# Designs tried in a protein design chat: VH-VL binders against Small ribosomal subunit protein eS1 (rps3ae). Part 25

Target 1, 206 residues: Small ribosomal subunit protein eS1 (rps3ae), of Methanocorpusculum labreanum (a2sq57)
Amino acid sequence: MARKKQSGGRKVEGWKAKNWYKVHAPEFLGKQFIGEIISSNPENVPGRVLTVSLGELIQDYSKQNVRASFKIMNVAGDAAYTQFNGHEMTKEFVRAMVKKRASRVDSTITVTPLGSTRELQVTITAFTINHARLSQVQELRAKMVKVVEDSAKEADFESFVSAMLKGELSKKMFAECKPIFPVRRIEIIKSESVSSAADRAAALIR
Below, E stands for the ipSAE of ESMFold2; O stands for the ipSAE of OpenDDE; V2 stands for 0.75 times the mean of E and O plus 0.25 times the DockQ between their complexes.

## First folded at step 10 (VH-VL; framework fv_pozelimab)

Design t4 (at its last look DockQ between E and O 0.56; V2 from the best seeds 0.57)
Fold by OpenDDE, look of step 10:
Parts: structure tokens; sequence; C-alpha cells
Structure t4 (fold): chain C 206 residues (1-206), chain A 119 residues (1-119), chain B 107 residues (1-107)
């Protein structure tokens, strides 16, 4: 009686139908559709980051050189919802703003908007009209930092980010710096969501 | 051509306040750093401070507590006050334009005015 | 404050001579150095800016060189009108500071 070798049917691991998820911007940015993500498991969708043109997102052509990043936080059905993760100006744009015999003043600070546990690392750049002396550079830097810090103290996270992305903070910095030294433009060229001190500390205990 | 001219008393008593005015002609007080420099007789040059047309000032730390620079845009003038003067403040005082835009530091000077501190 | 040290404090030279004056900064000032000429009873006149750039109207016999901490002013052929006191100025940082001066006298 020949034992019929049960041909171990290769369980064709059923091609789990990949689902498409529609990713939306945060509400404070209009909840617009920003892209689609495909996943066979909805649990793997959170944590993914999408980057889009800010100009397209907020319908402002002047912001075409700014890219905004959004992190998916949750999925409901076929919809994925995001939080702001950061932004960055294109390198080409930043380079184009640098002029000969002018100064570039950079400052990077971490701020925590009002009532938020989220920290945001912000890089501010001032482009001067002329060459600034060391003390002038320092003064400009201090002024820019102060404006951003003060704004963070007075605004919640969404309001702060909105003001940042819309250029309101830049305008304020420009107005405050102009009396000190002739500046051509001030921009927040980059922001990054950073883990809270508590999260970092927790990671170290791990 | 931009011209600068210092004016004020040539004699000041000890402990009093030295007051000088610089009148700018041939151009408006605008996007420049209007500067005061002094030179004691037979000695070198000392930068006192400047005023930007917006009113922003900067002083030499050695004189910060005593020096005040102001600007009157309506008169196209800027002024220096130096309080609590001593014999050490005897000098030729120059006003000058510091042109940050053209990379010409202190490109235009007044003729200077001698201020003697004497009792 | 940045200290500027000139050398020599005085020199004697003849018409036609090559004259060299040095200026040393207490720290790096990149190329933010200017040279001035001052005649008796007159205000200083800008000769050189940005360490090596000749001011408009200044004769080509004047030349500035250097970067960082060490700078030189050279007069290739001294003329009668060149007898004066020369000052270096750093404009890298506030307060602006001058060298102590170099008096060029006629032998």
Amino acid sequence: as target 1 above (206 residues)
Amino acid sequence: QVQLQESGPGLVKPSETLSLTCTVSGGSISSYYWTWIRQPPGKGLEWIGYIYYTGTTRYNPSLKSRATISVDTSKNQFSLKLSSVTAADTAVYYCARDSYGTWYPLDYWGQGTLVTVSS
Amino acid sequence: AIQMTQSPSSLSASVGDRVTITCRASQGIESDLAWYQQKPGKAPKLLIYAASSLQSGVPSRFAGRGSGTDFTLTISSLQPEDFATYYCLQDYDYPLTFGQGTKVEIK
C-alpha cells in the first residue's frame, strides 16, 4: 500500500489584496488629499511619511520651493490622516538667495509651542543685502531666535506651524531685523519634528 | 559728493558733557552707519560708535556708559554727547560715514573739530 | 576687542623707495581690513579696503595684501605726497579698531 506522498500543496500564500489608502493633510491645512499609499496591512500604514509641495497644498505659488512632510498617524477605512512632520526649502532655492558680498545668517533652535508636547527644530536663515560684521550677525541671529521663541510661547502647535509655513514669522523677523541691519530676506528654511525630551529619555532607558 | 561737517564747542570743562553735531550735505542720512571717531593730539584713532538711520546705535565698550549718539533725519544731522569728560577726552573729533553697502568702511570724513577739556 | 599692531611705528624713506608697512590682528579677521592715509591737520583718507581693494582715485603704487591676521601695505615708489601717517583698520567686528599708526618721514 504505497503511502500517497501528500504533495505538500505550496500554500500559495494568497496574494493579500493590497489596499489603497488616501492620505490627507491635517485639518489646519485644509485636509486636502496629498497622495495614496498601498499596503496589504493597515497596521503598517501609520508612521509613513509623505512629502508634498507646499505651494500645491495651500494654493500659493510663492511656496512652490517649499516641501512639507506629513506623517500618517491613523487610518480609518480607506482614509489616512496625518500630522505635520516638517518642511524644507529646496536647496536650489536657498542657493539662489545667496549673493556675493552678502552674508547668510543661520540659526537652528528647538521650540515647543504652547500646550504642545511636540518639539520642533527650526532652522532660520537671514540673507543680508551687504556683508555683515560679526557683531551684527550675532545681533541678527539673536533677534530672529527671539521672534521665533516668542511666537512659540504664544501659539499652539498648529497655529505656530501655520504661521511658519505662511511666512508670517518671516515677515515678523524681517520687520524686527531691518532696523538693525539691511536684510533682503529671512526664511525658515527647515523644520523637523523631534522627539520630546521625555521620549529621548525613555529611549535611553530602553 | 557727500560732505560732513562737525560743529560744537571747542572747550568743555571737566565733568561736563561734550556735545557735537555732524551736518551731512550732498546726500541724505539713510542706509549708512553714521560714525564718530576721535584722535587725541599726537595719538591714534579711536572709534566711538555709530547710529543707523533707524536709530540703532552701537558704542565702543570703553565709552558706552558715557556716549550717546542721536540722529535728526529732518535736519540731516547726527550728534554725539559724551558725559563726565576729563582731560583724557581732549581730542579731535571726527564724524564719518560707514558705508556697509559698498564695502567702504569710513569712506567720508568731516574735517574734524578739536575739543579741549580744561578747567 | 580686536587689537591691531602696526610695524614699524615710524620709518624714514626717500622719494622712489619701496615702503612696506605691516599690520597684525590679535585674531583672524579674514579680509576685513582697511588702510588709511592721514596728513597733518587732515582727516584720514581711505586707501585700501577689503585688504587688497584699491579705493577709487588712489594711485596704483599703493597695494594691500594679506588675510587672516597678517596684512601689508606697500608703496612701490614713494612720492613726495606720500609722506604721512598710515593706519590700518579692522572692520571685522565691533568695536572697530585701528592700528597705532606708521609715520612715513622723509629722509
Scores: ipSAE 0.599, ipTM 0.818, lowest interface PAE 0.9, mean pLDDT 92
Fold by ESMFold2, look of step 10:
Structure t4 (fold): chain C 206 residues (1-206), chain A 119 residues (1-119), chain B 107 residues (1-107)
Amino acid sequence: as target 1 above (206 residues)
Amino acid sequence: QVQLQESGPGLVKPSETLSLTCTVSGGSISSYYWTWIRQPPGKGLEWIGYIYYTGTTRYNPSLKSRATISVDTSKNQFSLKLSSVTAADTAVYYCARDSYGTWYPLDYWGQGTLVTVSS
Amino acid sequence: AIQMTQSPSSLSASVGDRVTITCRASQGIESDLAWYQQKPGKAPKLLIYAASSLQSGVPSRFAGRGSGTDFTLTISSLQPEDFATYYCLQDYDYPLTFGQGTKVEIK
């Protein structure tokens, strides 16, 4: 009852012929195989999103609790090619960072990396060693937002996403927040691609 | 047990700068917010400001930036300078340890030193 | 700045009395309130932090209560060493601010 599955439109199976498509990560992440998808029509493949473990994708075990999503943009033969769509730390991993008598500082911002037509909405979270006073919480929030915004102004889309996924932005935020109040951990826990303000503005012009 | 000791001149002339040093013993200065508080004779307590061991400071807005707090981690000391003093600055000055959070605020104090501003 | 108002400004009491001192904040400060005892010629000493938590070495006859804007310090059976001035401190936000003090006197 076990039947081998093949990619692409090289076989007939059931009512309509269905093809397997090998899905690849973006070039800046090495164009690695990230999974397979099946469809009877190549026109239905663009727009689909795959989610994979970031730790497996970049061979970094510290990222096993981070999921990265990729949106298929085009198909060539039996291959499908993607763009970065977002990432998210698992809910369980984030919940494990919570400490009852410490402060959690959150901010969600939208950035447009240097020269990019693409925007990213990112969610930044800091976990302090102990309970911080209100002014310190506000200063931490402002500093972590500034670090991420400044980094986006100085990096193209691929460089910014790489710095984010590899934890380089988290390390920079940690270093910059250290003089304000002791932080235990600071992370970008989520990112997602959103439509650009330019695209929305262009849609309003008749 | 952590101990704090204020030192400096007890008499300062009007318009001059009040300068005090707090020496911390029995613990490292590197983990807390080191704070100055004052109490005019017969009156209540006023928080002046703090320094974190990294050099970051915060001041009571009421002092209009006349106060400057500095730290020397190699000597385990921190200092207060208050410029352009008047008779209203006559007070007992305390140094104190503040936690790096809302747990145990101002838990250790120096003995206090009276500074009198008079001609 | 958050203003802290203590009541009464002074009181007279006898050894063994139950004494209650109040502290009111000009805005909500959650439970970020501390109580200090100051004897003449001495620095203040921390008694209570986080509104109700007793500092190490402080006798259990001292109790703190409250949340939000209204707080109390209670001494259940006043002892001779408890005659002093008591201050509340909010540590919710900077600048840190003290109440004006409550002097507890013999009689």
Scores: ipSAE 0.556, ipTM 0.845, lowest interface PAE 1.9, mean pLDDT 88
ESMFold2 (binder alone), look of step 10: mean pLDDT 92; pTM 0.943

Design t5 (from q6 with heavy chain T56E; at its last look DockQ between E and O 0.72; V2 from the best seeds 0.00; counts 0 for: pae E 7.1 > 2)
Fold by OpenDDE, look of step 10:
Structure t5 (fold): chain C 206 residues (1-206), chain A 120 residues (1-120), chain B 107 residues (1-107)
Amino acid sequence: as target 1 above (206 residues)
Amino acid sequence: QVQLQESGPGLVKPSETLSLTCTVSGGSISSYYWTWIRQPPGKGLEWIGYIYYTGETRYNPSLKSRATISVDTSKNQFSLKLSSVTAADTAVYYCARDSYGTEWYPLDYWGQGTLVTVSS
Amino acid sequence: AIQMTQSPSSLSASVGDRVTITCRASQGIESDLAWYQQKPGKAPKLLIYAASSLQSGVPSRFAGRGSGTDFTLTISSLQPEDFATYYCLQDYDYPLTFGQGTKVEIK
């Protein structure tokens, strides 16, 4: 009785049909389409980050030198919804603002907008007209930090980010710094979402 | 006191990419222009470029097409890549800190330098 | 790029001598000039910044002067440790550019 060799049929793992997901910006930024992601598993879509031109997103040409990043939070059907993850000015733009005979004053701080559990690390850069002394640099830093911190205390996350991206914070900083030392421009050149203490704690328990 | 140390291969073949890393100790990579300079044997100094801790870069036009500088703030390091090297790229390579814009001192701290020879 | 021209390329001097090195810029660079000392096998060391400001720890026998296009480094009394190559650097504009160097040798 010849033992029939059970031909272990290679389960052709069925070509799981890759689905396209339409990624949308947050509502406070107009919920616009920002791109498409392909995935065979919808569970793998959350956590992915897309970067787009802010100028294109909000239809403001003056913001073409800003890239905004969005993290996919959830998927519903073929739609993916995002939250703001951060922004960055292009290297070329920042470079163009740097002058050798002037000072670049940078400050990086972490803020938590009102009612939010999300922390945002922001990098502020002031470009002065002339070389600033150390004392002046310190005063400028303090002023910039104060403006941003005060704003974060008074605005929710969306409002804060909106103000940041639209340049309202920069304008305010400029106005308050100008009396301290002649500045050409102040920009928040970068922001990054930072994991909350809770998220960090959760990551340690895993 | 801030210290800089260059590291990387001392020998690179023609047409390959030179890769060096500068490790900064005694301070954080922040608020300075981290710079690469080179010096061919028996010759003068040539500024290659810099990277700011935010990632902003500037290059010497003579090397712009071949030079790439990067920064790793988590490691307190910044790196230089120079592609398509020739014998003319044989030099001692220095990393340095440029404090212009925050302080008064141009290129105030230097590494000891590392010789990179381009040879077949 | 701004060109920096040093003179002389080399000089011989004795201990105690007054030494003067000149650096000329191809265009006006205001006071954005630095001087460096380099000894064999070592990295350059900053001596003077902003044309005339002495770096901390540098002996007072070193002096920088000049503005615009013409700059000078003077060592009032040359010491044995001063035998080295000196470079000027303009930091007025990018790219940063160095002079070709001046080698100070023992007579």
Scores: ipSAE 0.020, ipTM 0.627, lowest interface PAE 4.5, mean pLDDT 90
Fold by ESMFold2, look of step 10:
Structure t5 (fold): chain C 206 residues (1-206), chain A 120 residues (1-120), chain B 107 residues (1-107)
Amino acid sequence: as target 1 above (206 residues)
Amino acid sequence: QVQLQESGPGLVKPSETLSLTCTVSGGSISSYYWTWIRQPPGKGLEWIGYIYYTGETRYNPSLKSRATISVDTSKNQFSLKLSSVTAADTAVYYCARDSYGTEWYPLDYWGQGTLVTVSS
Amino acid sequence: AIQMTQSPSSLSASVGDRVTITCRASQGIESDLAWYQQKPGKAPKLLIYAASSLQSGVPSRFAGRGSGTDFTLTISSLQPEDFATYYCLQDYDYPLTFGQGTKVEIK
């Protein structure tokens, strides 16, 4: 073991004291406390992921069935700071939207927000009021994708994520899709932060 | 052409867990409700439940405490586990595709079925 | 759950006969009714969806009719390959439920 100085004694192989770390959401979400983690070594804290209720995080009760996850990036003192890792509507909440007599339209796409090296994989789903014809389903899917892609081209990572989490993208998709076929609901049900090829290449240089 | 194939043990002991996998070939697992149905020998058909490729499930209330359906999109597969089985669970188990969300056809493709016998 | 009752439970018929099978739902299901054919040792095969729409590749001698609670499957001229068990399925609400089946046998 490494040499360690202790009050009142000789060098011994001592146990390592465990510390509590207060974990905070990213700055663009207000750096709110999202939980605590315990570790005896601050070097073991980065990389851990915490999941919290989005409704509590952004003070929006309509998001009570949405979970947001945050990855710890660094520790300073007794605080740990995170970046956005993803979000997901609970399976039971999505299940409640399924109606046998309606069409479901899905797309999973990857976007790179303006100026970002981070990619975000997004799963979009729409539920129509009644069964739609296949051509209407295809048109709905294309519009959903276009709205999300255009929004990513116009916003940096944090702005895009904020618009997504607050439901602004869902409202925009709803408005744009309504002329195509009556929709009951359109949501981004899941997102995941993924590494880009550029990020992987940059990591190899270090 | 979409094809479904069930696989798993044909004999399961009472109180154990029945486990089956359905492999989908010739088509995408996305955008459909992947379904399990069973048929006791000489009897009718019973819908067990479905899974959507994003992970949402729904179960027949008669089985929901014991049934678990899962999906592995990387292998184009979905699976059924049925816990605490008894002789009443002896049946031919089918996997099927439900297209109602994107098309007009309920349960349009079926696997060939696999007999699972629950016996000491 | 919506109960589906088929009638008759079995029938005997000859090649060339006209056969009618009925299916009744315990509540209104609009036109969300499908018909399946099952031969021994084989999986069911979709014949009719949306009460009256013929699935691709199904012979025109099969016809579906009805809405609400009362539905029929008619085979206008039985062929040797039509001897099988027939099931209706409601796809109106969960859980999905099948009728108990109608066995069509050769005389």
Scores: ipSAE 0.041, ipTM 0.629, lowest interface PAE 7.1, mean pLDDT 86
ESMFold2 (binder alone), look of step 10: mean pLDDT 92; pTM 0.942

Design t6 (from q6 with heavy chain T56S, light chain S31N; at its last look DockQ between E and O 0.01; V2 from the best seeds 0.00; counts 0 for: pae E 5.9 > 2, placed apart)
Fold by ESMFold2, look of step 10:
Structure t6 (fold): chain C 206 residues (1-206), chain A 120 residues (1-120), chain B 107 residues (1-107)
Amino acid sequence: as target 1 above (206 residues)
Amino acid sequence: QVQLQESGPGLVKPSETLSLTCTVSGGSISSYYWTWIRQPPGKGLEWIGYIYYTGSTRYNPSLKSRATISVDTSKNQFSLKLSSVTAADTAVYYCARDSYGTEWYPLDYWGQGTLVTVSS
Amino acid sequence: AIQMTQSPSSLSASVGDRVTITCRASQGIENDLAWYQQKPGKAPKLLIYAASSLQSGVPSRFAGRGSGTDFTLTISSLQPEDFATYYCLQDYDYPLTFGQGTKVEIK
C-alpha cells in the first residue's frame, strides 16, 4: 500500500528499514511457505526457528497434532531457507493415548543417518493394549530401537526424516513388535536435531 | 467356556524325550500366551515356559537347554518337548492360558493335568 | 529369578475362622501378584490377580492385599470348601515363580 500524504513520516537519517523474509521449508519437504520474519538486518535472520503444524505443511490433516520446527540457515533476497530442526506430537494428543492399565514403553536414542554429519535424538513410545511384564517391556524397547537404528543406517538424513514424519517408521515398528506383545500404537513422539559428537567436542575445546 | 486338555504318553524312559500336546476347545488359541507348568508329586509348582500364538517363546532358564514349546494354530493346539529326561522330571504336567498380555488374568484356565513318569 | 516365600507352610483352622496367608517377594514386584487355590488331584484355580482384584466367580470372603514385596491373602470366614493348598505367584517378570504353598487343614 502507498503512503497517503507522508509529509513528516518518510525516511529519517539513521533509521533502519525493516524487511520481511518469507520463510520456506526444506526442499525435500516441498519448499513450502511456513511463515514470515521481520528484521532490519539480514545477518540476524539465520538461527531463528519456526514451528508449524505438520498437517498444514504437507496437507495431510491426519498430522494436525504434530508440530514440526525448522531453523533458518540462510537468506537470499526476501526469502529465508531452513533445515529440519525437530518435531513433537502435542502433549494433549500424547496424553489421549495413555491408558491406565496398559504399559507405556519409552526410549530416547540418538541416530546419525547414512552419510550425515547431523544427529537426531528421537523419542520412541509404544502404547500396549494391556499391562506387559518387565521382560516384555524390555523386548519391545529393544525392538523399537533396533528398527529405528537400522532405518537410519539405510537412509540419508532427508529420507530418514521424511519416513519418520510420514509415519513409515511407526508402521515398521508396529509390524515388528506385534509378535512380541499386543501393541495398540507405536510412535516417534519427538525428534530433535543435535550437533554431532565431533562438533560438540570441538566446541567444548574452544 | 475355554477348555484345555493335556495328552501324551504317561511313561517315558530316561534320556528320551517327553512330548505333550495341549488341545484348546471352546475358544481360539489366537491372542493369548500358552503355558506349561509342572508339579512333582507332593511338591510345588514350576513354570516351564510359554508360547505366544505368533510363535514367540520363553523358557524357564532351568530348562531352556531341554525344553521346546510349539504351536499349531490350525489344530488349536500347543505342545511341549522336554529332552534328556531323568527321574527328576516325573511330575504332573499342566497346560494353562495366560491372559496377562490381553487382560490382567495370569494363568486363568488350566488343563486337568497329566502325570508323566520317567522310568524303565 | 524372583523368590517367593509363603508363610505359614501349613495351618489348622475351623469353619468360620478368619485365616491370613502371607507371601514375600525377594524384590519389588509392584502389584503383580496372584493367588491360586489347589485341591488334591486338581489343577490350581485363580482366585486373585493384581494383588487385590477378585477373579470372576470367586466368593467375596477372599481378599488380597499388599504391594511391593509383602502380600496377604485373607479368608474372612472359612468354609468347608476352602480347605486346600494356596499358592502365590509373581507375574512381574519371567520366569514366573510360585511360592512353596500353604496347606489349610481342618482342625
Scores: ipSAE 0.610, ipTM 0.866, lowest interface PAE 1.7, mean pLDDT 89
Fold by OpenDDE, look of step 10:
Structure t6 (fold): chain C 206 residues (1-206), chain A 120 residues (1-120), chain B 107 residues (1-107)
Amino acid sequence: as target 1 above (206 residues)
Amino acid sequence: QVQLQESGPGLVKPSETLSLTCTVSGGSISSYYWTWIRQPPGKGLEWIGYIYYTGSTRYNPSLKSRATISVDTSKNQFSLKLSSVTAADTAVYYCARDSYGTEWYPLDYWGQGTLVTVSS
Amino acid sequence: AIQMTQSPSSLSASVGDRVTITCRASQGIENDLAWYQQKPGKAPKLLIYAASSLQSGVPSRFAGRGSGTDFTLTISSLQPEDFATYYCLQDYDYPLTFGQGTKVEIK
């Protein structure tokens, strides 16, 4: 009686139908469609980051050199919702702003907007008309930092980010720095969402 | 051509306040650091401080507690006050334009200087 | 404050001589050094800025060199009108500080 070798049917692992998810910007940025993500498992969609042109997102051509990143937080049906994750100006744009015999003043600070548990690391850059002396650089740096810090204390996370992305903070910094030293432009060239101290601590316990 | 001219009393008593004015002609007080420098007789030069056309000031730490620089844009003038003067404050006082930040020239235009003697 | 040390404090030279004055900064000041000429009873006159850039109207016999901490002013051929006191100025940081001066006298 020849034991019929049960041909272990290669369970064709059923091509789990990949679903497309429509990713949307946060509400404070208009909840616009920013792209699509494909996944066979909706549980794997959260945590993914999409980067888009800020200019396209907010319909402002002046912001075409800014890229904004959004992290998917939740999925509902075929829709994925995001939170702001950071932004960055293109390297080319930043380089183009650097002039010979002028100073570039950089400062990176971490701020926590009002009522938020989220921290944002912000990089500010001032471009001067001409070369600044050391103490002047320091003074400009301090002024810029103060403006950003003060703004964070007075605005919630969404309001702060909105002000940052729209250039309101830059305008304020410019207005406050101009009386100190001739500056050409001030920009927040980068922001990054950073884990809260609590989150970092929790990760260590893990 | 930009010209600077110092004016004020040539004699000040000890403990009093030295007051000088610099009048700028041939150009407006704008976008420059208007500066005071002094030179004691037979000695070197000492930077006192500046006022930016917007009113921002910076002083030599050695004189910070006593020096005040102001600007009057309507008169195209800027001034120096030095309080609690002593014999050590006897010097030729110069006003100068510092074009650093807008141009490349540190202290490119000077007044002729005015001698201020501190004597009882 | 950054200290500027000039050398020599005085020198005697003849017309036509090559004169060299040195200035040393207590710390690095990159190229942020200027040279001034002062004649008796007159205000200092800017000669050189940015360590080596000649101010407009200044004769080519004047030359500035150096970077970092060590700088030199050279007069290639001393002229009668060049007898004066020379000062270096650092404008790297506030407070601005001058060297003690170098008096160039007629031999």
Scores: ipSAE 0.855, ipTM 0.946, lowest interface PAE 0.5, mean pLDDT 93
ESMFold2 (binder alone), look of step 10: mean pLDDT 91; pTM 0.941
ESMFold2, look of step 11: ipSAE 0.034; ipTM 0.513
ESMFold2 (binder alone), look of step 11: mean pLDDT 91; pTM 0.940
OpenDDE, look of step 11: ipSAE 0.851; ipTM 0.944

Design t7 (from q6 with heavy chain E103T W104E; at its last look DockQ between E and O 0.82; V2 from the best seeds 0.00; counts 0 for: pae E 2.4 > 2)
Fold by ESMFold2, look of step 10:
Structure t7 (fold): chain C 206 residues (1-206), chain A 120 residues (1-120), chain B 107 residues (1-107)
Amino acid sequence: as target 1 above (206 residues)
Amino acid sequence: QVQLQESGPGLVKPSETLSLTCTVSGGSISSYYWTWIRQPPGKGLEWIGYIYYTGTTRYNPSLKSRATISVDTSKNQFSLKLSSVTAADTAVYYCARDSYGTTEYPLDYWGQGTLVTVSS
Amino acid sequence: AIQMTQSPSSLSASVGDRVTITCRASQGIESDLAWYQQKPGKAPKLLIYAASSLQSGVPSRFAGRGSGTDFTLTISSLQPEDFATYYCLQDYDYPLTFGQGTKVEIK
């Protein structure tokens, strides 16, 4: 006999079964297994977000301080499939890049990769070797933004995200900024997939 | 000990191009903002512009498009050309190293200066 | 362009005097100010950078103060070699701009 504490008003129920769902990264990242999730109802699985070490995901140990997040979009059998949701360098890692006698040049922009209805908000940060004069700060910021915006115009969503996560955009920005002022590092420290105006309007109707 | 030395004609006719060269010795041209400054006789100092060792330039807006600064890293030299000169361009011209970016101090080494007179 | 206004334009002083030269910026420049000394027929020489930092080899009788818009250069005990023209320079933004100069003359 199994005795169970009741909240009242209903008869004794059988045990609820939970199922495991294997969560996979998006196809463009190789559909890599990124974790498991438990749910009693497959209808409750879409919309959940998983965060993993980027270093583990792309097999690049230099990215261990970068977290990537993925939103589950659908379930098929015991598998759950995701889309890219965002990434962020840990605050400790970013703070370690700051130098007391240097400038930190920040910009947050929103891009829409070629042919995509999805928008991506990215935060770009340059760390100079020493203090930069105001016009140099402004010139660095403009160059960083231009490189990222131009790259988004020329790449679909998956290609753009891949270039961002693998550090290819950071390398391009660094090369373009070197002729202006001594820069130690340029990184995209955060990205976030955001709803477009169309997606927000659709969500409001539902 | 880094040293800078200006060279070029001391007399230039109106409407012609003033051309000066700065030779850098005791150090490399790399990593600095190589700068031209001028001082009319008995007057104050005016920043003309720079060339970064990578080739990037910046100019005082007051000189608009008349000034051109160039660098020759193989000769450890950088140069100033100022076109369409008038008597108002008569000044002592200095070359200087701007260490800003590599260090904290601006215009830390100067040449001795060369007087350029614009006259018929 | 950021205008730099020096005061006074000239002063007369004796050896041993304390002199103070003021430099005012037309906008805030934080501490991005340098002071230069120029003797007749010579190039300017850097004395102070970052408003208050003394360049290597410069005597400690030279002191810089200030931030924002108002800056001073003080010579605590004037020496014979200090009779010269002094310029401030803002290095906050381009174009770099100098003050008009302050001539320190023998009284």
Scores: ipSAE 0.512, ipTM 0.827, lowest interface PAE 2.4, mean pLDDT 88
Fold by OpenDDE, look of step 10:
Structure t7 (fold): chain C 206 residues (1-206), chain A 120 residues (1-120), chain B 107 residues (1-107)
Amino acid sequence: as target 1 above (206 residues)
Amino acid sequence: QVQLQESGPGLVKPSETLSLTCTVSGGSISSYYWTWIRQPPGKGLEWIGYIYYTGTTRYNPSLKSRATISVDTSKNQFSLKLSSVTAADTAVYYCARDSYGTTEYPLDYWGQGTLVTVSS
Amino acid sequence: AIQMTQSPSSLSASVGDRVTITCRASQGIESDLAWYQQKPGKAPKLLIYAASSLQSGVPSRFAGRGSGTDFTLTISSLQPEDFATYYCLQDYDYPLTFGQGTKVEIK
């Protein structure tokens, strides 16, 4: 009686139907649709980052050279909701702003907006009309940093980011730097959401 | 063409305040660093300080405690005050335009200079 | 403050001579150096900026060279009107500082 070798039917692991999730920008940026993500498991959707043109997002053509990143925080049904994760100007755009015999003044600082536990690392760049002397560069740097720091102390996270992305901080920096040295343009060319000091410390203990 | 002219007393007593005015003609006081320089007789040049057209000032650390530069845009003038003068402050004082930042030209226009003697 | 050292303090030359003046900075100042000419009883006149750029109206016989700490002013063929005192100026940082000057005298 030949024991019929039960052909172990390859359990065709059922192609778990992949679901599409519509990703939305934060409410303070209009909660617009920014893209779709596909996943077979909704639990894997949070933490993903989408990058979009800021110009398209806020309907401002002047911001076409700015990319904004959003991190998915939660999923509800087929909708995914995000928080601001950072922004960056295109390298080409930044390069185009550099002129011969002019100074580029860079400063990177970390700020914590009012009432927020979230830290944001921001890179500020001033482009001068002509070459600035060393002390002038230092003074410009200090002024820009101060403006951004002061703004962070007075605004919540969303308000701060909004002001940053809309160019309000840049305008303020420009206004405060102009009396010091002839500047052509000041931009926050980059921002990054960073882990809190507490989170970093906790990571070091592990 | 931009012209600068120094004016003020040629004689100042020790411990008093030296006061000079530079009048700018042929152009307005605008996006430049209006500068004072001095030269003791038979010696080299010393930068004193500047005032930017917006009112921002910077001074030589050696003179910072005694020097004050001001601007009067309505008169197209800027001035130097140097307090507590001594014989060491005897010099030809020049006003100059520093076009740095607007152009690449440092100290491109100068006044003719005025001799200030500190003597009792 | 950045110190500027000129050499020589004085030199005698004849019309037609090649004259070279040197200026040394106490630290690197990139190309932020200017040269001035001063005649007796007159204000200094800008000759060269950015180490090697001639000011408008300055004769081509004047040439500036150098970067970092060592700079030179050269007059290729000295003219009668060139007898004067020459100063280097660093404009890299405040306070602005001049060299001690080089007096070019007629031999």
Scores: ipSAE 0.865, ipTM 0.951, lowest interface PAE 0.5, mean pLDDT 93
ESMFold2 (binder alone), look of step 10: mean pLDDT 91; pTM 0.937

